# Designs tried in a protein design chat: VH-VL binders against q9nrl2r1430to1533. Part 121

Target 1, 104 residues: q9nrl2r1430to1533
Amino acid sequence: GGVHELSAFEQLVVELVRHDDSWPFLKLVSKIQVPDYYDIIKKPIALNIIREKVNKCEYKLASEFIDDIELMFSNCFEYNPRNTSEAKAGTRLQAFFHIQAQKL
Short names: E, the ipSAE of ESMFold2; O, the ipSAE of OpenDDE; V2, 0.75 times the mean of E and O plus 0.25 times the DockQ between their complexes.

## First folded at step 7 (VH-VL)

Design y35 (framework fv_iluzanebart)
Fold by ESMFold2-Fast, scan of step 7:
Structure y35 (fold): chain C 104 residues (1-104), chain A 121 residues (1-121), chain B 107 residues (1-107)
Amino acid sequence: as target 1 above (104 residues)
Amino acid sequence: EVQLVQSGAEVKKPGESLKISCKGSGYSFTDYWIGWVRQMPGKGLEWMGIIYPGDSKTRYSPSFQGQVTISADKSISTAYLQWSSLKASDTAMYFCARLTYDRWGTYFDYWGQGTLVTVSS
Amino acid sequence: EIVMTQSPATLSVSPGERATLSCRASQSVSSNLAWFQQKPGQAPRLLIYGASTRATGIPARFSGSGSGTEFTLTISSLQPEDFAVYYCQQYNNYPLTFGQGTKVDIK
């Protein structure tokens, strides 16, 4: 996308990173700490990877950026039971994302 | 208040089966992992395994895999540690403890009072 | 498995003195380290998690520091109730592992 779109993606990623509920999403899940994660989740992603893709201009459409953020949340809900702190954080952060994404 | 209450002391003979319990209260039992820790007389702490009561997913220390069974009944907020055939070397204090899984990592925050298991002929 | 080694095995101190306890990991555990206090006949009590964060209700005289492989628990002015065994525990890798303990005893 254009420079205005790129700036908007960067701003949104920064707002997600700053959010109190971003902690499960900042970096890829540790294989050592959670070894079965990568047996279940086949397309792992995290905010640091999405931010790198934004900085390298790898998103051609806003929909591609949104798809990667939604994949991140989908992975969270697939792996983590609904009663976990991760799933609850994911639910709140996803709602925040949907509100902020309206600015795109 | 968060509490983990364990079953009472057991005196058993080698070859006998045993199931001890850990009942959680004062929090959402299905939202936290429960771990089991062994302490042999005069020795330090050894992690045995953990269970997530929400879906009964378990993870064992390699040293305890196949030696014990960890289970939970979420309808009564109780976790269990079970032996099919006790040995004298199983004589120890057994603690259950609640594990968080949040931005601060997966650490034990609340502990049960312990269940003393004595196995002797 | 990650081996946790504590030193000294026993530390003899007088009330009011500073105690410094060490914990070493056989490989990096980042800051994923907890400290527990255990008194005779009691369950362990969480003191510190994340290497340096005090658990709720833990007095300010307890402080933790370090990252990677070298960690320290400091008790700035020992009180009579502080005589106990202290364990470090890493939660960076499975299996979860504890140190062998440091006994803080009366001189």
Scores: ipSAE 0.000, ipTM 0.579, lowest interface PAE 12.7, mean pLDDT 87

Design y36 (framework fv_iluzanebart; at its last look DockQ between E and O 0.09; V2 from the best seeds 0.00; counts 0 for: pae E 7.3 > 2, placed apart)
Fold by OpenDDE, look of step 9:
Structure y36 (fold): chain C 104 residues (1-104), chain A 123 residues (1-123), chain B 107 residues (1-107)
Amino acid sequence: as target 1 above (104 residues)
Amino acid sequence: EVQLVQSGAEVKKPGESLKISCKGSGYSFTDYWIGWVRQMPGKGLEWMGIIYPGDSKTRYSPSFQGQVTISADKSISTAYLQWSSLKASDTAMYFCARHPYTGLRGSYYFDYWGQGTLVTVSS
Amino acid sequence: EIVMTQSPATLSVSPGERATLSCRASQSVSSNLAWFQQKPGQAPRLLIYGASTRATGIPARFSGSGSGTEFTLTISSLQPEDFAVYYCQQYNNYPLTFGQGTKVDIK
């Protein structure tokens, strides 16, 4: 037991979650609210899932972590037209991510 | 007033290509999904696919995936349905129709319809 | 895909009488169900959406009810202009699917 220092992945996830544009990505899309979502998106993912994977040390390479983050954004843009609030938020958050990812 | 005006009837032979059009007016063309619906002679309605002209995002019915191409030219508020190689079985009435809400989430019923384009394919 | 089944295939009704059309979904579509009317040589016309909401300009004699897997379109008093084919359509899941239609003709 003891206090663990946040890894670079953990820190980045924290930053993403705290971002104002993270709201579409915090958790998986509700099938009740969006019944057709999973008809289109076959590999759903969200920040809480990515955070869990980080905590479980499932990412052995930075590229794996990045791939999941990019998948999250890809799903958003696949489902949402570009002029939607979700897509706009995704665009901004992805830009932020790309900047922060340079530090990995 | 919202209107969808489709191109005229087509008489084609098997193997020929075809592109039919649907022009929208009276609303912001880029903000609403446009769908295509097939109706074979004496038969019911079949959903083919939809497109969001604002960014050309497209969804196809599995039955029509790879069989047709749906596209749009937002500069002239026009959606298209095209075949690379027609079959006799493509003989049908084809309707374009608008979904009532912007974006993807919501209601994928059709509130406004084109008048239909009759496509006849025979040797 | 969700299969929509309408019944009866043909409904013969006298003018002024009530017409009741059924639409069944193979799985729940919540209230994401629309009804359309189509007359010969014409495009379909939206009657009901959200299972029970009349579209703009649709007469009050048309009403929709139901949720989940069972839906009903009711024409309280059939008018001469109401003889047509009626389709239900679910938009809860992709791909969007229509029922096979119910023809309402004069008895």
Scores: ipSAE 0.818, ipTM 0.923, lowest interface PAE 0.6, mean pLDDT 95
Fold by ESMFold2, look of step 9:
Structure y36 (fold): chain C 104 residues (1-104), chain A 123 residues (1-123), chain B 107 residues (1-107)
Amino acid sequence: as target 1 above (104 residues)
Amino acid sequence: EVQLVQSGAEVKKPGESLKISCKGSGYSFTDYWIGWVRQMPGKGLEWMGIIYPGDSKTRYSPSFQGQVTISADKSISTAYLQWSSLKASDTAMYFCARHPYTGLRGSYYFDYWGQGTLVTVSS
Amino acid sequence: EIVMTQSPATLSVSPGERATLSCRASQSVSSNLAWFQQKPGQAPRLLIYGASTRATGIPARFSGSGSGTEFTLTISSLQPEDFAVYYCQQYNNYPLTFGQGTKVDIK
């Protein structure tokens, strides 16, 4: 809600996309390329989708925006074993997100 | 049919710049990562890095970080590997290969490969 | 970095015989392992992914097995076109790493 809040969501998602560890989260996982992903992950989400929702003003509260970002990380940890590069990237990006989200 | 077509062989001198290309066709270019693999003469395969052409995000092997630049132009379905200053030790065959967008799990197996670009760097 | 070690370096086998290639990882890669074939002057070709799943169009004589740190590629009846270098590659962790290769030569 409001111009400042929408600008903050947009700025935060841009910072996440630019982060070196964003590579697992940029786009929805392709069902053609990873056939079992959607058998395991029932609420898929990615940074490009979250950015679209910000652009379309679909988040009414900061908590809704934060919930989608946290869902993104939760999906990563559910699908990927913790010793994988994807899960380690998720851990580092989530830590970065938590620091930036304190400013909301 | 999925194809990755690389630019032709190059003969260069140390200190010269070079940009080689890899053009993808027969698939949605922005739905796949493009990786670069080096093979030095008589040696095995070395993963250099990858690019996601949709937003040009890159990831480099530590051995190649700062040594090369990987880039893409999605409007012409082309990825690039470039050097600002070649060394004799850069003499090798360079392959591009695509792999599925793995975002959240390791599907980094290279399903289609370019034909390779031989780069020769000598005085 | 996960080091992939292949053995033997060279394997001499007669046509029609079985070839068995070994690949060892320095730490567990689960089943996130691929095998590639490379002939002289050609790009590598994907044979096996997920340790044991044949890629599209790969003949049934190629089979993969193993998990964790120990993996095997078996060619059950070598054909003339199978004499090549074979590489394993882990894709469990960045950086992606290949083994040094096993050359399968005609005996």
Scores: ipSAE 0.018, ipTM 0.716, lowest interface PAE 7.3, mean pLDDT 88
Fold by ESMFold2-Fast, scan of step 7:
Structure y36 (fold): chain C 104 residues (1-104), chain A 123 residues (1-123), chain B 107 residues (1-107)
Amino acid sequence: as target 1 above (104 residues)
Amino acid sequence: EVQLVQSGAEVKKPGESLKISCKGSGYSFTDYWIGWVRQMPGKGLEWMGIIYPGDSKTRYSPSFQGQVTISADKSISTAYLQWSSLKASDTAMYFCARHPYTGLRGSYYFDYWGQGTLVTVSS
Amino acid sequence: EIVMTQSPATLSVSPGERATLSCRASQSVSSNLAWFQQKPGQAPRLLIYGASTRATGIPARFSGSGSGTEFTLTISSLQPEDFAVYYCQQYNNYPLTFGQGTKVDIK
C-alpha cells in the first residue's frame, strides 16, 4: 500500500489499541503463563505485531490488513469460550473494528 | 454439593450406536468444562476430550478425534459422549469430570468426577 | 504429546510408614501437574493440583513437590484407606496426559 493507505491502517490500529476492550490483544499470549495456547492456536498474532507490519509497509492491500485483524479475533474465539471476559472483550472490539473498517 | 451423575452400564454389539450422559448439579453448569476420560479394563486413564457447555466449544485428543462426538445440553445440565458405530475395542469404563476455566491462565485439572459408565461391546 | 512415567509400578508399605511416589514428564510441564487417587471400583479423586496445592478436604499427610519434569507425591504416615492406585496428570499442554499409575499395596 500507498502512503494514504498506511495512514488509514495506522489510524485504525491506534484506535483499536486505545479501546477499553483491547487488553487481550495488545501483545502475544505468554507461552510461560498460558503454555497450552500454542497447542491450540497455530497462527498467533496481536496488535503490536500488526502495528509493526503497518509501520514497515508490509500490507500491500487493505484485505491483507483486514485478514490479520480477523485472524486475531478468530484466535480469541477459538481459544476462549464465548462467555469469558476475553471473548466478550473480543466480541465488542470486533464490532468496533467492523464499523471503523468501513472507512478503508 | 457438586455432583456429576452418569448414565447406567451399557451392553452393546459391534456396529451399534450409543450415547451416554453426565448430568451436573450443585454448580453453574455453563461456567465449567466437562471432560471425558476412558479407562480400558486393567489399564490407566486416557483423556478423550472436553466441552464448554456455555457455547458447546469442544477440544478432542488426537487419538479420539473422529471416533466419538462430545456434546452438551445446557438446559438440562447434561453432557454426552456418543459413538456412531461401536467396536469391541471401545469396551471400557468412561468417566466424566469437571474442570474450572480460568481464562488465558487456565488450569485443566479435573476437580470432580462422575461415578463412571461401563460400556461392554461384544458379539 | 507429553509422556508421563510413574515409578515404581507397585509400592508395598505398612500402615504408618512413609510412601514416596515419583512422576516424570518427557518435557517441562512447569508446575501444571495434578495427582489423583483411585480405589477399586471407584472414580479418581483429586488430591493435589499445581504440583503442591492440596485439594479441598485432602488430609495434610498428602504432599506434592517438584517442578519442570520431576514430581513427587508423599504420604507421610500411610492410613488403611490410602491403599489405592495413584495417577499423575500434566495439564501444561494438549492433549492432557496421565501417568500409567502406581499401585500402593499392603505389605
Scores: ipSAE 0.319, ipTM 0.802, lowest interface PAE 3.5, mean pLDDT 90
OpenDDE, second read of step 8: ipSAE 0.817; ipTM 0.921
ESMFold2 (binder alone), look of step 9: mean pLDDT 92; pTM 0.939

Design y37 (framework fv_iluzanebart)
Fold by ESMFold2-Fast, scan of step 7:
Structure y37 (fold): chain C 104 residues (1-104), chain A 123 residues (1-123), chain B 107 residues (1-107)
Amino acid sequence: as target 1 above (104 residues)
Amino acid sequence: EVQLVQSGAEVKKPGESLKISCKGSGYSFTDYWIGWVRQMPGKGLEWMGIIYPGDSKTRYSPSFQGQVTISADKSISTAYLQWSSLKASDTAMYFCARLEYGSGRYYYGMDVWGQGTLVTVSS
Amino acid sequence: EIVMTQSPATLSVSPGERATLSCRASQSVSSNLAWFQQKPGQAPRLLIYGASTRATGIPARFSGSGSGTEFTLTISSLQPEDFAVYYCQQYNNYPLTFGQGTKVDIK
């Protein structure tokens, strides 16, 4: 879509946070714990940041919101090998997101 | 106050089942991994495994795979370590500790520890 | 799994002296290394993470250094409360693994 739907974005983010496979995405990877992450991932993002942007009305178009969620998944698959729990969780959560995003 | 509180000491016989607990408070329980560490009497620290309470995903050390079950109930901010059939060799102090999420390869150093649960298994 | 080897097994030091503890990994762990202090009857206490970052509340006399496979923990002026067992731990690869410990004992 073409129009910002604040309530729809908030509801979708809440559904993602509550999903069993959200654990790799809840907050940013620490620079101190995983210093090579930020050498590889140039646009880090997580669900807590996306939710904050929704709450501050920073998404003007549904496409901007969708782009941030897709960036989050793209970062996951770029950093984490395909056979990891993180990548598997990302695959399942992304599929769930695509179904829910059809309502936007 | 951020803390992990473990259940009390246990005295058991070989073959008995046991479930010990580790309750978090003062922080978002689902934002941190919970790890379990064994320390046999007079020995060093051994990594057992880890759970992410947000989705109950577990990873075990190869030496503990199939020997124990790690679980969590996020509704009461509690993680568990369970044996179906105890052995005398399970006699040890068991610690839980929280770890910040890093990635599948990296887990933050354990900054908050439970006080430990002493498990004694003897006939 | 990555094997962590600490040396010496026991270090005898007088109060006020500098203590240097070594930790070696069987393969590179980058800077993903932590140091813990354990006193008798107590849970381990995090001292250092990321090889060199002091945890909250840890006195400045504790410092960590190293990367890759060779790491050191230095206590610049050992206090009576510092007599304990010290463990290094890598968190670069799963499973997380600890060294066998270095006991810092009074001379």
Scores: ipSAE 0.000, ipTM 0.553, lowest interface PAE 13.4, mean pLDDT 85

Design y38 (framework fv_iluzanebart)
Fold by ESMFold2-Fast, scan of step 7:
Structure y38 (fold): chain C 104 residues (1-104), chain A 121 residues (1-121), chain B 107 residues (1-107)
Amino acid sequence: as target 1 above (104 residues)
Amino acid sequence: EVQLVQSGAEVKKPGESLKISCKGSGYSFTDYWIGWVRQMPGKGLEWMGIIYPGDSKTRYSPSFQGQVTISADKSISTAYLQWSSLKASDTAMYFCARVPFYGRSYWFDPWGQGTLVTVSS
Amino acid sequence: EIVMTQSPATLSVSPGERATLSCRASQSVSSNLAWFQQKPGQAPRLLIYGASTRATGIPARFSGSGSGTEFTLTISSLQPEDFAVYYCQQYNNYPLTFGQGTKVDIK
């Protein structure tokens, strides 16, 4: 992808990071602290990894960027029961993402 | 060596403000949440809230929302617990603890040594 | 909130004996349960998380089991240093809640 696409991805990631419900998504879950996470979640991802990929120009298409964000939410809902703070934060942040992603 | 070191004991009067600290060392401070736990004299443990030091996002127990403020300064690897106006019922031992990032991972390890707060008139 | 109930409130066991501590949740917490040890004047120490995973540095004599609403902490051969209060904690539902504790006294 182009320079304009990368600028749009960076802006959207910054908006997600700043959102009140981003806390479950900021960094990868520690393998030492939560070893069962990686038994369940086979493709771990977080906003810091996605932001690094944006800054290194690793997304060639908007669909690739969107797929990584959706994977992040999918992982959250797969690991966390619906009544948890993590799942509730994920639901709200995903809704916010869907509105903002219309600009892509 | 991963450690959390808390500030010393405090003796205060009702209505006074107070800020106690919890300093992390031996690990990347922004790679973990810091949680706060209250233990009233002779009683069990009560979870108060957590903070992510990287951006100072907080999550409070409903029982403590509005009663205390949790904050952090990542430049000095220190988290804080603060009261604007202490009550006698705030007399307790206050512990900080390191918490794994997110997911269903809200157990505490390691713990600070505790800060005893005594509030009496 | 989920209420955690521990039993017995106090148990007395001789060194070398097996101790079994119970923790019951008012509703299912899956396997999202931790056990802590606290000695007088000290901070709690994590023993078990995920109902059955022993924390780093915790002796093999400590084991946890259970899922859903009923959990146990077992000390297979109680040592003098195991004299303490033990707390269970659920982290399945917000807010996080602890049991009231079980005090283990050495006979």
Scores: ipSAE 0.006, ipTM 0.584, lowest interface PAE 9.5, mean pLDDT 86

Design y39 (framework fv_iluzanebart)
Fold by ESMFold2-Fast, scan of step 7:
Structure y39 (fold): chain C 104 residues (1-104), chain A 122 residues (1-122), chain B 107 residues (1-107)
Amino acid sequence: as target 1 above (104 residues)
Amino acid sequence: EVQLVQSGAEVKKPGESLKISCKGSGYSFTDYWIGWVRQMPGKGLEWMGIIYPGDSKTRYSPSFQGQVTISADKSISTAYLQWSSLKASDTAMYFCARLGYKYGSHYAFDIWGQGTLVTVSS
Amino acid sequence: EIVMTQSPATLSVSPGERATLSCRASQSVSSNLAWFQQKPGQAPRLLIYGASTRATGIPARFSGSGSGTEFTLTISSLQPEDFAVYYCQQYNNYPLTFGQGTKVDIK
């Protein structure tokens, strides 16, 4: 645990943020731009929130960190039809995450 | 039916080039990583590398980096493993396998091709 | 690279007996461990992932346990179709690595 896990989580979040397909996930969906999002998605999350949780040492286990990332992808696929650019970006970024997460 | 079908057995001489194939069907080919695994005669399994067909991103085992090239053609749902110059030590069964995401943040090679036997002899 | 070591190399058992196979990792892989079965002339078949979760269609007699560096695959009542080679595989770190295999043979 601790410092080594934090370093690994921070590195992985940075890799996700830098990825070309991260654009739907960088920050929470706007209530103003997408009013029905919060009627459908009950546990909203985004990379900026996950990164903040990493920096505040809020993840006690790697599984908790991974669960938050998976929640982010699950929300994407629940809200966005599979043929959308958001869902396609989510599919590619999730695959990238699964490979990178092996470092945890 | 979700399946991976590999090309047939190959008999080659040292120094020859070779490209073998792995065709996916029954699922969204561009949404899953495809891995390649070597099994030398009478030996165990060795991971060689993976490719994401949606954008052709690859990752190789250090032991195989520079020895082989992994590629994919998403228009025909086919992944490839290629040698520019074969060696006798490349004699092995080569498997392709789909890397599937599993509940609880796990991933595993859940669907396998039948294997391609490559024999390299003088 | 994480080295996976399986023991024994060969396990001779009779049908109906319990078979216990061990897998050791050179460093912690958490629960990121899979087990595969391979019969002669066939591709490997996924049995277990996450150290203890059975893959779809795998009979209940197969169970996995362990975490960190020590893992076990148990076949509670060995059937004739279970005679095969079994491999463990870690997916915690790159490169992905397999054990050398345990052959479960008829006594």
Scores: ipSAE 0.000, ipTM 0.574, lowest interface PAE 15.4, mean pLDDT 87

Design y4 (framework fv_iluzanebart)
Fold by ESMFold2-Fast, scan of step 7:
Structure y4 (fold): chain C 104 residues (1-104), chain A 123 residues (1-123), chain B 107 residues (1-107)
Amino acid sequence: as target 1 above (104 residues)
Amino acid sequence: EVQLVQSGAEVKKPGESLKISCKGSGYSFTDYWIGWVRQMPGKGLEWMGIIYPGDSKTRYSPSFQGQVTISADKSISTAYLQWSSLKASDTAMYFCARLPYGSYKGTYYMDVWGQGTLVTVSS
Amino acid sequence: EIVMTQSPATLSVSPGERATLSCRASQSVSSYLAWFQQKPGQAPRLLIYGASTRATGIPARFSGSGSGTEFTLTISSLQPEDFAVYYCQQYNNYPLTFGQGTKVDIK
């Protein structure tokens, strides 16, 4: 595939962070508050980690960036039952991401 | 370079035990599941099961549950497929493949495959 | 277990022609479908995942389409190296299941 500019990834991460439904995804889940999370989720990730990777130029392809965002949503749906506020926020934010990612 | 390297061909008799290996290199072994696929001579591909090397959690296809054991040693980036007592019907090519670790559904595609291990079981 | 059915069993085509391969699932697999190419004596090679995303290094002549229960792999201008067996595989439900394969043969 093609290579996309890093500014496109940063713009999309900023849009995700600003979204009303980003609150479950801004930082890594607290081991103190949710002790069983890391027993279930083996590849934890959050928007702050993804943004740091963008800033350090660690994504060479759009697919690598998209994979990390999708991992974040996959972790949400794996851990959180569908009727939770976290899972509902994740569903809406993922739909928003899919629309924006069409431009990458 | 990313690769999965499998152990060499095996010729065995019915009733014998066997353990074949699949060694990953060029990537973080615990970032991927390892799946096993059987291909009987002249036939298609059959899913056997999967292991996450990070915690050795396994899940088998119902048709292979109790027939084989899947294991892994993450310290040497190696997964294993084992039979306690081989049957002639186990004669097949066995492939290992990696799948990105992620959600239960979205990342279960096999992007890198081993070269295969031919197992022949005859009296 | 979801049953995957491929058609035709054998497709005879000439180099330069378009080849269209079908794959049907016994129930919806959404877009969680992959296509593999296998040549005699070789391991399968991933061509397409997510029904339509080409794997790294796969030529543009390969394209996938479909969702739900009906999927298609298209090879727009078949090259000599494309004569092989092609498998579809769903990964929406466990166990993962493969179609029986379509052999693309020289006419």
Scores: ipSAE 0.000, ipTM 0.567, lowest interface PAE 13.4, mean pLDDT 87

Design y40 (framework fv_iluzanebart)
Fold by ESMFold2-Fast, scan of step 7:
Structure y40 (fold): chain C 104 residues (1-104), chain A 121 residues (1-121), chain B 107 residues (1-107)
Amino acid sequence: as target 1 above (104 residues)
Amino acid sequence: EVQLVQSGAEVKKPGESLKISCKGSGYSFTDYWIGWVRQMPGKGLEWMGIIYPGDSKTRYSPSFQGQVTISADKSISTAYLQWSSLKASDTAMYFCARHLYRGGWGYFDYWGQGTLVTVSS
Amino acid sequence: EIVMTQSPATLSVSPGERATLSCRASQSVSSNLAWFQQKPGQAPRLLIYGASTRATGIPARFSGSGSGTEFTLTISSLQPEDFAVYYCQQYNNYPLTFGQGTKVDIK
């Protein structure tokens, strides 16, 4: 609860952002560069949005935070074919997240 | 559903200017790139370039950079391919196609019927 | 640029036979490869993307396989409407490049 939950979320988001495989997830996909993304992905999200929600205390439960991170990975695997650099980065970052999330 | 309709065949002389069109319908025109592909008589397909109609951002193949201009008018859902001065070597079928970015640099899913351009003296 | 090489240039087959078409990239294109069918006087039609995913409405007799530099398009039981030219396209690297085509012709 409270301050301890926000500190844990903040720490995890910082670790995700600093991870070598975070590059596909740092910001929302550009509509100009990838115009069909928003036709396929109905609930876009990225680490900068999740970080903002953490900073504004918008997550009431750890499950809500975890759901947003998992949505981010789900979107990656839905849009990007399995053998792309994006999907491979997503697979590695998701594995890292699952280990860290066990403490939440 | 999704359709790309191109302008009709053109017969031109070397040195003349030309602008051909590709009109999209059945989808959100500003949400997809449009590409142009050349097919010379009896030859294969050559990518020329793409345009994003929402902001008119273009990306050309190095072989076509400076040789043609790609543009779009989103108010009428139409993309254009233009030459300032045609050469006999521009004789070809020109296709427009909708471009998808599902990994890598993207591929073409729906194609126009083609515009035959003949340049002869 | 990545050079795409298709073989054979022409494949003569009878209706009902299996056709196997090859496409080779001069360097790895991962699975970012598409296959197109073009009939005389018509625009190309997307068959396969991502090396192995059939486009909407494409019959199950068409299948794609491969990754990296070696790719195959297989037509398991050729129908009369399948006699056409087939092109592969890599979309892993800029600029986008096509193979020179394989003509599937009737015996």
Scores: ipSAE 0.000, ipTM 0.568, lowest interface PAE 14.2, mean pLDDT 87

Design y41 (framework fv_iluzanebart)
Fold by ESMFold2-Fast, scan of step 7:
Structure y41 (fold): chain C 104 residues (1-104), chain A 123 residues (1-123), chain B 107 residues (1-107)
Amino acid sequence: as target 1 above (104 residues)
Amino acid sequence: EVQLVQSGAEVKKPGESLKISCKGSGYSFTDYWIGWVRQMPGKGLEWMGIIYPGDSKTRYSPSFQGQVTISADKSISTAYLQWSSLKASDTAMYFCARLYRGSGYYYNAFDIWGQGTLVTVSS
Amino acid sequence: EIVMTQSPATLSVSPGERATLSCRASQSVSSYLAWFQQKPGQAPRLLIYGASTRATGIPARFSGSGSGTEFTLTISSLQPEDFAVYYCQQYNNYPLTFGQGTKVDIK
């Protein structure tokens, strides 16, 4: 159960943004600072982009919203080696997301 | 103590293969990248590439991609730099160094260095 | 790739004098800049990282400053052991790049 307004998606994005492990996900990875990122990751996404899509009412189904969040985590694990700070943050934030997403 | 110990000096002929090693001790080997740096005689430092031993993920400088192979065996805390066919221009000192990436997509500086492996390639 | 340019190529100073070494990046590297010291026959030694943070065990006479594209390493009172080649290195972008080095030599 979601609500009629987009507040459920907005609330979950805000919770993710405020989480201590959100730092790798807040905005798109800089091509200047990580030049090989866009050679490896073909569908880049970040919490600021997802939040903007929520605010513009671009998600018609909860599954579309969940798919974009899962893409974000998938990109993290594809680019960042296991046991890096980014991958560890992604693992913890993804677990948090899975618990919160049960409310959708 | 935290240290990186490299294999001994090598004297080779052009066309020969070579694999040199860098063994880490005193720290969690899989939590750090290992980088390789070349220094040609009388010249400065050139970054060649890095490897993350936890999953063997590699990144190469464009100048060295296809010229060398970087690998690691996390079970013995050892990283490797390998040539399939050496050239006289490969004559250099080769250093390994560890690199931590603790937060963000930025790397920390190379803080611990191996003693270097001198590779001489001549006919 | 980001090109790191060091100046001067050689700096001749007497013990007890101040040495100032410059490093310039072809584009901004923020504060992701390290300084290394290398003596003949030895591996490089990390002196400064994050443009201005001294590495563990590095004497207070070594100081780093700068951000963006312009960086300086200062040795306030040069000791005999400080005669060496000094390299700057950016770690903001791939590939990681070093300057060509500044040799600090006895006057």
Scores: ipSAE 0.000, ipTM 0.606, lowest interface PAE 11.6, mean pLDDT 87

